# Miniprotein binders against a2bj90: the designs that were tried, part 122

Target 1, 235 residues: a2bj90
Amino acid sequence: MSRSARRKTSALNTVLRVVEVFASIQGEGPFTGTYSVFVRLAGCNLRCPFCDTRYAWSLEAGKPLGVEELVEEIARYEPSLVVITGGEPLLQRHPLNSLVEGLESLGLRVQLETNGILPAPARDEQLWRVYHVVSPKDVPVRVPGAKLHPSWVDYARATGRAWFKFLVANEQHVREVAEYVAKLGIPRSRVYIMPLTPEKLDMKELLELHSRIASLAVKWRLNFSPRLHLLVQLP

## First folded at step 11 (miniprotein)

Design u9
Fold by ESMFold2-Fast, scan of step 11:
Structure u9 (fold): chain B 235 residues (1-235), chain A 115 residues (1-115)
Amino acid sequence: as target 1 above (235 residues)
Amino acid sequence: SDELEELYDEVIDIAWEMGDLIYEFRKTGDLELLKKFMELAEKLIKIAEELLKLAEEAGDEELIERIRELVKRIEKAMEAAKKALENPDDPEAIEEFIELAFEVLEYLWKLIEKL
């Protein structure tokens, strides 16, 4: 057996800690509105005050699943997009690369959601070829310990496969995002601002918040991400 | 007004262009980018003068002060750029320019927020 064939077979037998797998509509970022399967991986390297998925913070929250079994489960949904999220999915980088390889072998499109603290993919990783939505926590919400790894800017410019999504509550936050993006050299065309939603809002409050942040996106010439799943009451 | 909207469009375009320029200069050290910064800075001063006239007509003292502070920062950054162009092997001159150029961006974004 060639080394490449042996490596591929071995990688597909790797285990991931998975919190949940479910079908929904991608409600955020550049693929908003896409029929997707969400794979939530366990473990996180941050403790954001606004986090909706605190139950996924511990690696122990995840059930061990073989990559091959997980690929088969995902494929049964026949998704237009596979969204790998968490916690922080890059904490399980090695088996994640194996999962991506399996999904690509089936022609499935993959998007990773990451806080960007860990380095961007290298050219020899399977992750190099998939889409990434990076959610920096440096600004404007300023989560302690958060710092975007500079390799994400280089990756975005080299591949065109990364976007940067920021939670904002008001115009001052948008200005802080614009300053941050300019200083780091993130192309504005790759930047999304998204409403920072408190845990409990009614539909009228959600719509009003979306309207305000969308208007600011137009004024500041940035892209806007809704939280569509919240508006249509999907997971 | 239509005039203010046009000036706003020019200011925000310059802000994004200036940001990209500073980033590229930090990575490459290309002195031609300092010359481009000087050109953008001169254009921005002319736009600031037009904005100042509109702010004075509106009696907006806060906007007037923000415009004046921006112009002051631009002038300092332009002096630093000239010094860096004359002393390209001086890392202190280069770092001083970068620091002042980012201050221009900071005050420019604060101005845009008010517009």
Scores: ipSAE 0.013, ipTM 0.526, lowest interface PAE 8.4, mean pLDDT 86

Design v1
Fold by ESMFold2-Fast, scan of step 11:
Structure v1 (fold): chain B 235 residues (1-235), chain A 108 residues (1-108)
Amino acid sequence: as target 1 above (235 residues)
Amino acid sequence: GSLEELFEEFAEITWEMYELIFKADDAAKRGDEETAKKLIEEALKLSEKLLEIARKAGSPELEKLARHLHETIKEMKEAFEKGDFLRAWELMIEISETVYEIEEIIDS
């Protein structure tokens, strides 16, 4: 194969459909409070009733961006963390591995947000080496099509680089999460519960919901994730 | 049609209905009351078709779920009319969980 032909083939596999790139503070999960650049990829294989980013569901919502251009854009922010989210980022798995390779070459820490329906990374993928926050949608609020791929539990145990984050509204939801993670053998130390926030809560209601879910996290011996960006009015 | 064809049709219509629910919610939230009403009425018609298919298939379980969808969508229409978007959001969660249960029955 000529060099020109190889470059053309590689270029088609190094384009991502990107909805937006912006700097903010990671408001959720194990890296809460970290100065981050968010890369929202287009396309999603779920239709969650509580989704706040419905504009990203279609692949057509994303602009085609080359991996090298995207790496350069991210690097200009000098982030402590790159958060790749969507949609469902693993729908664009091949060019996503190339993006991760580019970001790692710069020494940047990468976290993926994923619904966990598609398989966990294999050892020969660049994605094997980065952090994953898996948000199963088959518990407690059940979303059609949302069954967690079993390879995510094996990946978490093998690497220590996956956490599981669940949206909860009440104690019954927390009980269902506790039963789910016990059945799958997910260590409680890798489990986060996070408030399921309706779209139009005032600040008092938002704080009260956070307080109630945090108290349940203590009671059930699980980690708590806030939605910090909502509390401090950041994107 | 065969039982398998009926289950495939049921699954297809369930997903079409579910997508209409999101379009109706989006229209309602942007203040487009007429579009929201049109879309929710279309979703109601699809839930009635689901009930007919469940009866043809001889599935009491799918028939109950189709009836539950119809009643939940009716309540969602009422919530839109009242501007009660918190209630509409709760009802969308109920619809999601009902569709998940339908999938478990069909996939079994």
Scores: ipSAE 0.648, ipTM 0.842, lowest interface PAE 1.6, mean pLDDT 90

Design v10
Fold by ESMFold2-Fast, scan of step 11:
Structure v10 (fold): chain B 235 residues (1-235), chain A 108 residues (1-108)
Amino acid sequence: as target 1 above (235 residues)
Amino acid sequence: GSLEELFEEFAEITWEMYELIFKADEAAQRGDEETAKKLIEEALKLSEKLLEIARKAGSPELEKLARHLHETIKEMKEAFEKGDFLRAWELMIEISETVYEIEEIIDS
């Protein structure tokens, strides 16, 4: 391949469709409370009825941004954690690996949030080296098209860099999660249950739901994830 | 058509119906009652077509799920009319779970 052709191909493979970039506190999962920059990528392979980011479903919702430009923008925030989310960020897998490489070169800690339908990272991907919070949508509230790719369990076992986060509304949901993770051999220490929050809950209802799900986490010996940003009114 | 053609048609109409549910919910939340009513009525007609296809395919399981979809969408329409968006959201989750069950049967 000529030098000019390689440059054109590299430029095309280093462009991401980005919906938004903003600083906040990670409100969910194992890094709850961490000062973070969120990078929301466009495009999603699911249509979840409880989705609060439907504006990111279309790839067209994203502005094309070069990886180098995006790395510079993220670095300006001096974050403790870079959270790459979406939509489904693995739909833009190739330029995403380039982004991760750029962020790691700056010593930044990276966390990916994914629905786990697409395969887990291979050992030769930059994505192999970062943290992943996998949110399966085939349990307990089932979404059409949502089957967890089995490679995510192997990835979690091999690396210790994946956790599984489940949206739950009641004890029956928690029971289904417990059965699911036991069947797949996912250690309880890598499992988070999180409140399934309707958009129109008031603050009292939101806190009461958090309290109920947290109590169930204690009862079932699972980790609890809040939706802290909702409680403290951050994006 | 063949059983395979009927299952393909069933899957296609199920997805079309599912997309209409989201569009209806979005219109209702914007206060566009006319568009929401039109879209939910279209979804109801598609659920009736699913019942016809399930019967032609001779699948009691798909017939039961299509009937459940029709009933759930009808309740969702009533929720929109009452401005009960929490109830509509709960029913949309029920529709999602029913569509997931349909996929498991067709893909098996």
Scores: ipSAE 0.544, ipTM 0.807, lowest interface PAE 2.3, mean pLDDT 90

Design v11
Fold by ESMFold2-Fast, scan of step 11:
Structure v11 (fold): chain B 235 residues (1-235), chain A 108 residues (1-108)
Amino acid sequence: as target 1 above (235 residues)
Amino acid sequence: GSLEELFEEFAEITWEMYELIFKADEAAMRGDEETAKKLIEEALKLSEKLLEIARKAGSPELEKLARHLHETIKEMKEAFEKGDFLRAWELMIEISETVYEIEEIIDS
């Protein structure tokens, strides 16, 4: 193979389309409250009506950044957790594995946020070794094109490194989530329900919604995820 | 044959309509009422086409869903006119779920 062909192939494996990199507190899921650096990758394979990051849907929303450059930028924040989110990060799977390798070489803990449509990591991927919060979009509020890839359930059972997070607005949604996870054999200990927050809620309404969904989590014996960053007014 | 062609046309128009709904919502959210109204009216016209195609295909299930889409989009237009963006957001979710149901039927 020519040198030019090898250079082009290498570049494709080491460049990510990145929307933003910023420090905040992880407000959701099993690592709620952790000082984190968020890496938002561009591109998404869904069009969710409740999406709060529509600016990341297009791949063109992202600036091309080399993996090495991105690792150095992340490291400067000295984070307890690196949260790779998007869009859908697995659309950039190949260079994402290189990013994870670089971050792990520095001893950094990595969490991926994914819609779970694309397959779970294989054992030979760097992504196999990191944490995943999977947000299925085929229940309870159903999004066109959304189907959880069955390999995510197998991955969760094999590794203990995946959790499933569902947006819920009411008890009927929680019932649908409970039926869904029971049918797929997902343990309740790996399931989080989180408030589906409309754009305009005042602080009182936001707290009341959190309280209501938290109470449902207790009733249905599921874990509760707040949206802590909304409550404390962080990005 | 022609029935499969009708189902493919139905799917294509459904997705085109769904994209217009997002564009209308974006225009409404940034205060561009003229563009939002134009886009939502275009989406409404596409939902009328869906009803015609469902009738030609002889599918009562798709006809019911196309009718529901038309009614929901009409309500979304009214929500925009009233400045009720919370209601518009709820209707956007309902449109999404209806499109999901359409895809499940066509893919079957």
Scores: ipSAE 0.540, ipTM 0.804, lowest interface PAE 2.3, mean pLDDT 89

Design v12
Fold by ESMFold2-Fast, scan of step 11:
Structure v12 (fold): chain B 235 residues (1-235), chain A 108 residues (1-108)
Amino acid sequence: as target 1 above (235 residues)
Amino acid sequence: GSLEELFEEFAEITWEMYELIFKADEAAKDGDEETAKKLIEEALKLSEKLLEIARKAGSPELEKLARHLHETIKEMKEAFEKGDFLRAWELMIEISETVYEIEEIIDS
């Protein structure tokens, strides 16, 4: 196929609606502390009451960007990790696979953040090969429409490339998470609990909440995720 | 209407109410007290319709959840009037969990 024909073919298949691209430190999950470029995709299939990024809920919030242009923009930051987040990135699954292919061809490490409602990657998707942090919203604070797709547990078991991250405010929430992951057969080693932070906590309150949730992680033998970017005042 | 039609109507109104809750919260945080008041009062009226539909459907469970929504939305209105956005956020979480329970009953 000619170069011109390939470009025309990919024009509709390799466009993503992107809210923002920025460099920061990954503040959450298994890669906490990593110099990262964040790619926030538009559109979400949930309406979480604790959502900090409501501006990304609509697909119209995103500007259309070609995959090749986006890959070049990301590469200029020279990141140790590319974090693809949103909204819900899997709503744009087809062009997302093309983005991942482009990033992997440059040797860049990719992490996807997803609510896990849509199915986990199939073996023939580029997404099969990258890291996934799945944030179920059916426990402990239940969000309408939220139901973890069971394929995520199978994906985690098959690949070792998925972790499950839960927002918790108190010990009852941690108990509910522990019961949930036990019922689904998710190993504790793949489970993170993270503070459910209200907007506009002062620094003392934020630190106290982090300390409380970290202590619960030790008690319940789960991994702890901070919200490090909030503590160090990064985006 | 049929029980199925009543459940469908209940689900539609519940979602409309839930969307209004987010719009009211945004208006309140923006300092647009007039718009926030209008939106939260519309949400209250929808919760009253939910109670009426639950009664017609003969569902004690949905009637209980509709009453709980009405009370929680009233408290959210009071939180907005006081500028207590932390309390409003807590109540919004409670509304979310109640809507989730409604979905479990209707989808069952």
Scores: ipSAE 0.650, ipTM 0.844, lowest interface PAE 1.6, mean pLDDT 90

Design v13
Fold by ESMFold2-Fast, scan of step 11:
Structure v13 (fold): chain B 235 residues (1-235), chain A 108 residues (1-108)
Amino acid sequence: as target 1 above (235 residues)
Amino acid sequence: GSLEELFEEFAEITWEMYELIFKADEAAKYGDEETAKKLIEEALKLSEKLLEIARKAGSPELEKLARHLHETIKEMKEAFEKGDFLRAWELMIEISETVYEIEEIIDS
């Protein structure tokens, strides 16, 4: 396709429905502690009982923003990491690829948070080159509709740019995660377990839960993700 | 066929019930006790319909899961009445897992 036709087609995919954009510290996963800008996209294909961002489930929760406008807004924060989250960001796949292209043009590092139901990026997508934290919802707390697309395991193996993060409440959950990742051939080095935090824990309860899950990560030889933003009272 | 129609109806009612659970939880958390009670009672009636459909379909496994949903939703109603939102949250997780099992059976 000519550059002019490609540019015109790209323009049709340059609007995202955005719930919020804010600066904080990444509290979870492999980049915990990184100064980040969070871009929360609207729309989700799941209804998780533990979801803290139910306000983002509808596409109508998002304001339409042009990719160029969004790139400029993000760049003003001078972030070490851009975290694209939601809902499920891959529901807006086409304009998301355009956003990633714009961010990479500025030398910004991008992390996508996804439930992994939709296929992993293909080699010809801009999304192929960014980091992905995949949060399967078919284990250990099983959510209807939440089957991990098998292409995510292939993507992780091929690129080294995907990690798998699981919400766990107890040792039985950790055992189920260990069985799941072994069955799928996911290396333990790519696996994070994270505390499944009920709404309204006090600080002592929150610290005790973190301590228990961290101890289980050591016992089961898995990586541990805190929910650091909850511990330090950041958004 | 008729059996396939029963399984389709079962799946549709299961999802309708699941959506009502989220609406009831939201109403309860915002202090709208009347709406929460209405929605949770509607979810209980849908779980009773699931029991009837499972029996008509001659599926012991779906009948067992429908009974479990009914009992779990009943406990969730009691949790709302007591203002025990932690217990309600735990029961909502149990409902999610039960609905997932229903999907596995119907899609197989």
Scores: ipSAE 0.564, ipTM 0.813, lowest interface PAE 2.1, mean pLDDT 89

Design v14
Fold by ESMFold2-Fast, scan of step 11:
Structure v14 (fold): chain B 235 residues (1-235), chain A 108 residues (1-108)
Amino acid sequence: as target 1 above (235 residues)
Amino acid sequence: GSLEELFEEFAEITWEMYELIFKADEAAKRGDEETAKKLIEEALKLSEKLLEIARKAGSPELEKLARHLHETIKEMKEAFEKGDFMRAWELMIEISETVYEIEEIIDS
């Protein structure tokens, strides 16, 4: 987006459809263990069979909130990290850039969770300057409509501000991830594998699954992401 | 033109079927057995239409995938009846991967 085009759309960049805002600990990815505020945006362009947040799929699931009001609400938590998730946050790209600008003006660290189907940020977007955890859904468990936009690999290489997180259940999944990232030229240091957790696991089963996937991460020389919030029973 | 129209219809029905699978799963988990059964039976009828379209298109690959969808959805119906939601979840993943494969073939 050019500066002129962005300025022309500024009047439309004032409202986000928000499902929920809450404080918790980031349980996943490179910032695991960080005191965070989660902002779940409504709307999703995928229908993943393992999705835990199906209530966020529709744009109508979100309450319209002004960017200014949302920034003020987030700031009251005094978070170490703001996690913007959804649905797919990039579906609301224009007001999302305005939100990011407001949060950065307060010195807050911002992380986006995205499925990576829509293009990576351009240099003239506020989103260019924040962290992204990209969760491709075209490997290993393949979701209809899911194709990683190639610009995400270039963005990761250019900025060092993107990581790629994959849901895995077994060693064959890890092998498929390893082949995928090698083919795309994604450095192993930017890759996380995370347990694909069915809804109905008891704590022992959950720990055993985490242990197996962590062992595979060591074997395959990839980073491991827990689902820490599930282990410590936080939202 | 006819082959392109058949592929477009196949894609549309595949997505409609996939959406019904999610609605059936949600109904089953809520204990709404009547709605779950109705929705899964509707999905089965759509999988039968996919098989007919694949045959008209002369695509043995799509025909095989349509048969696989029908069988997987039938198993999912049985899983719901038994209250085996872990099995239903596994079958939903199988349906997702099969639909992805269908998209790859149609887009090729």
Scores: ipSAE 0.611, ipTM 0.830, lowest interface PAE 1.6, mean pLDDT 89

Design v15
Fold by ESMFold2-Fast, scan of step 11:
Structure v15 (fold): chain B 235 residues (1-235), chain A 108 residues (1-108)
Amino acid sequence: as target 1 above (235 residues)
Amino acid sequence: GSLEELFEEFAEITWEMYELIFKADEAAKRGDEETAKKLIEEALKLSEKLLEIARKAGSPELEKLARHLHETIKEMKEAFEKGDFIRAWELMIEISETVYEIEEIIDS
């Protein structure tokens, strides 16, 4: 089959349900502070009580967008990083691989945010080549249905392209995270703890929470992720 | 069998209750007090039904968890009445952890 025919067939079958596309600063994880375009995909396989994007839970929350059209929209922002998030983006795995291929062909750096319930990318997927921030929901605050797929630890070890980010409220949570990552053999250098922020904290309360969790990160020798967008009032 | 059917019913009602908790929270946050009250009272009735099913199943563990859900939802209703959405959020986390524990018991 010709490359052109293969490309057209792939494009016709590669439709993503997209909630929103917007430019902002990555506020979390290893790429904190990076000028990014966020692509929020619809659908989620969890119902987290602390979720701030509940509007993305339903697949119907997303409008159908062709991969080619979405790549062009993203490229217009000239981003340093494309953040693909959701819901759970791996629920739309097939068209997501096509999106990643299109973005990489333009030299764009891609990061996925995932809950890690679905398996890590296989070597023959386009997703194998991009960055992943995995947010397990089976520790420390346990969410129904959440269990980290063990392939994510192997993927992180094999590629160096995965990090694990945990929402924590207190020292007991940090202890539970430390025990969890030690048990799974996740290197401390790939672990981030991040403040679990209730809605409607004032700026003083938000700063105090960030300070407390950052201090715990130092004490436990883990990396710290802020929620920078909350501190600077960006989406 | 009958016991398996009771566990399936318990799981289904637990999930229905959990969904109502989210809907009640959203209604309360947007100022729709009438809808929030209706939904949280429905969740309380489901937690009472969970207690009855746990007793029929002869599961002291599920009975304890169902009782804890009832107590937590009742406190969440009080938090909504006071406009204490931080407390309501803390209680919703507690409900999530309790539902996770219920799943572990039923899937065993």
Scores: ipSAE 0.576, ipTM 0.821, lowest interface PAE 1.8, mean pLDDT 90

Design v16
Fold by ESMFold2-Fast, scan of step 11:
Structure v16 (fold): chain B 235 residues (1-235), chain A 108 residues (1-108)
Amino acid sequence: as target 1 above (235 residues)
Amino acid sequence: GSLEELFEEFAEITWEMYELIFKADEAAKRGDEETAKKLIEEALKLSEKLLEIARKAGSPELEKLARHLHETIKEMKEAFEKGDFQRAWELMIEISETVYEIEEIIDS
């Protein structure tokens, strides 16, 4: 028996509810443009009115998949980045730590996308060692149930492995973000603003929105995240 | 106590109403106008119930927010009838923000 087999855990740490696994280009955040495999986990603790992945809200939307099987599937893509998203991935925290352990054992770079409501990783979690893009929903967009857990700011300072990505529609939103991150002591270098995209934008409108938000990022000295996959029509 | 029970009921009904908003939106987008109409009208009834509870609780702030929810949901119904899904999306964001304000008042 291998060392890997000896480290198998109970069912609590070995099965994930997975909605989809696919290869694409990371369109958002600090790794924009990276060839990635996306792992969408089922379940979400929020109901965002602008959510484009409502099909993932229920845990029942996910198929049960073993961690070892999922690691093998991901590895076959030979990705530069593994993006674990959802719903809210931290709802499946224990098996997620096992997945991260398997992926890191293969030398794969991992990024988690989270709403930041649940606590940041502790030092003894495998999740402590990977990248996190935290998308708060308490500012500026004010989603019910959304309150950033304060441990995410501490995690970002301690590790340098977290960034904060905010959906913005206008300059007032950017001002609220700037005030929020200043109050929490989040460095501007770790802050991204990203266009809040309506469902019915044509390509010209989508590009114009990107241009407006990018200009605001320059004005306010914040980083800009596109939604590149929307512009190039990738999933 | 009775006041705490009213606030708890208010929170529960607010979330029930909020869930109906998403179901109505999905029904409208798939062209199921009859289901969308039933769901949005049910959400309107729940917003009227919220007004009653806010009055019983003696909370002018919650009464104002419940009235705003009722008006916004009415506009969302009109948006569905016109096939204006962009407007419906904007109104759904406004409903979300109003529910967030309600939560801050109740959790305080």
Scores: ipSAE 0.546, ipTM 0.830, lowest interface PAE 2.0, mean pLDDT 90

Design v17
Fold by ESMFold2-Fast, scan of step 11:
Structure v17 (fold): chain B 235 residues (1-235), chain A 108 residues (1-108)
Amino acid sequence: as target 1 above (235 residues)
Amino acid sequence: GSLEELFEEFAEITWEMYELIFKADEAAKRGDEETAKKLIEEALKLSEKLLEIARKAGSPELEKLARHLHETIKEMKEAFEKGDFWRAWELMIEISETVYEIEEIIDS
């Protein structure tokens, strides 16, 4: 490889487009309540009508940061969990693997949030070793282009490091989720249903929605994810 | 054009319409009512074009979905005028579902 080509490859593998880095509490999924640092990567391959982070859709929304610099910034927070989210983080797959390697070298626990359209990690990727919360958008509220890549089910089965989280508004949505996960062979123990929250709910409405979805989780024998950060007014 | 060309045109216009819906919602939320109205009216015109293409393609199912898009976008315009952003959000979800159904038909 020429010097110029090697330098270009190194830069591509070591630079991420980052929208924001901040400390908060993980409000969702299997690690709810954990003191976390959130790394929001730029770029998304979907246009979800319920998206709260539309500012991250463009790659241009992200500032270029070196992996080494980003690892140092994350480490200063001394987090119990590093949550890598976006947009869709797997759009920046190559430098993301380098970031994960750096974070693991510090003993940090890493969770990726992904829409699951792009393939699951291969065994030779650093991403194979971290936790994944997969949020399919092909059920129950269907988003154009949002087909779950089948490799995510294989990855979950092989590693036990993936969970599937679904936005639901009513019992019909829960029924569709139950049918979907049964068809794919996803164990109910790996499935979370989470309230589909409009932006303008007051606190009473937000709590009532959480209560209704939690009750459905009990009825359908699925796990419940709150949106805890919304309830406690954290970012 | 061939049936395949008609389906490709239908898909392209559907996506263009869908992008306008997001831009209209963002304009409405920031209080730019004139831009929101302009964008939603452009989306309505695209839904009319979808109806014409569906007729040329001889697809009653795509005609039904194009009519449903037009009706849903009209309701979204009314929601913006009333400042009912919760209703607008529900309608955006309905538009998303309809576009997904269009993709399933075209890809079949």
Scores: ipSAE 0.411, ipTM 0.755, lowest interface PAE 3.1, mean pLDDT 88

Design v18
Fold by ESMFold2-Fast, scan of step 11:
Structure v18 (fold): chain B 235 residues (1-235), chain A 108 residues (1-108)
Amino acid sequence: as target 1 above (235 residues)
Amino acid sequence: GSLEELFEEFAEITWEMYELIFKADEAAKRGDEETAKKLIEEALKLSEKLLEIARKAGSPELEKLARHLHETIKEMKEAFEKGDFLRAWQLMIEISETVYEIEEIIDS
């Protein structure tokens, strides 16, 4: 049996640890405003002080779901986009490739959210063919254990299917992002800055923060990502 | 060697301290003041051990970062006592960045 045939056969019985599956609007990044199904996978290799989804850090937070069952559940929502997030989804790389294969066979568009610590997809992975929003945690707010794997820059250059999204609180953070992406050779067109939102901001504070970061995006000629779901009170 | 063992011990204690900070924050937010106080005091003790290890290792840079951690954790304890969770969150970010700097030094 070929590798592809063997992988496809095993995928029918592979299992993912899934925290939640729900429909919402993608609030962040290049697909902001898209009707999406979110698949939150369990497990994370980081402990970010600003993390909103600490309940997903442990693999034990996830329920074991077969790839076939999960594909059928996602398909029932008839989404314009499937957002696979977590934790860190690439911790479950083997069954994740199988999930992607199943979703693509149905013509569904897939976006992965990743911290970029683990290597980017290789050409022979199903993950090579889908969109990736990489959220480095080694700049500007530095998280222990974080370091962007250099293969993500090569992947972005080779495929045009990766963007880099950075949490920023002020202009000094934006300057650090600009220096970082210039050093790595990442085009500004692939870079998003997004407000670093503290817990429990009221709506006025949240809007003021979005306005300040958006203005900095214009000034520094970078793309702006809102956190739209927070502004419209969706999950 | 013993120096390599000191750096390994420093790294392990730093991660233990960092995890305690998250547990203390969660306890404080749910109103469990007794647990939050115990956990933050444990984190302070670990930061004191870090200072001692940095001195034994002869690293002025690690000593400076360990002293900074100790002061930041003390401020975080004060923030919990005042119910100032925004300040506590800002201090957690500062702790995160300090721990990242520690890792860069040890890994080098």
Scores: ipSAE 0.630, ipTM 0.837, lowest interface PAE 1.6, mean pLDDT 89

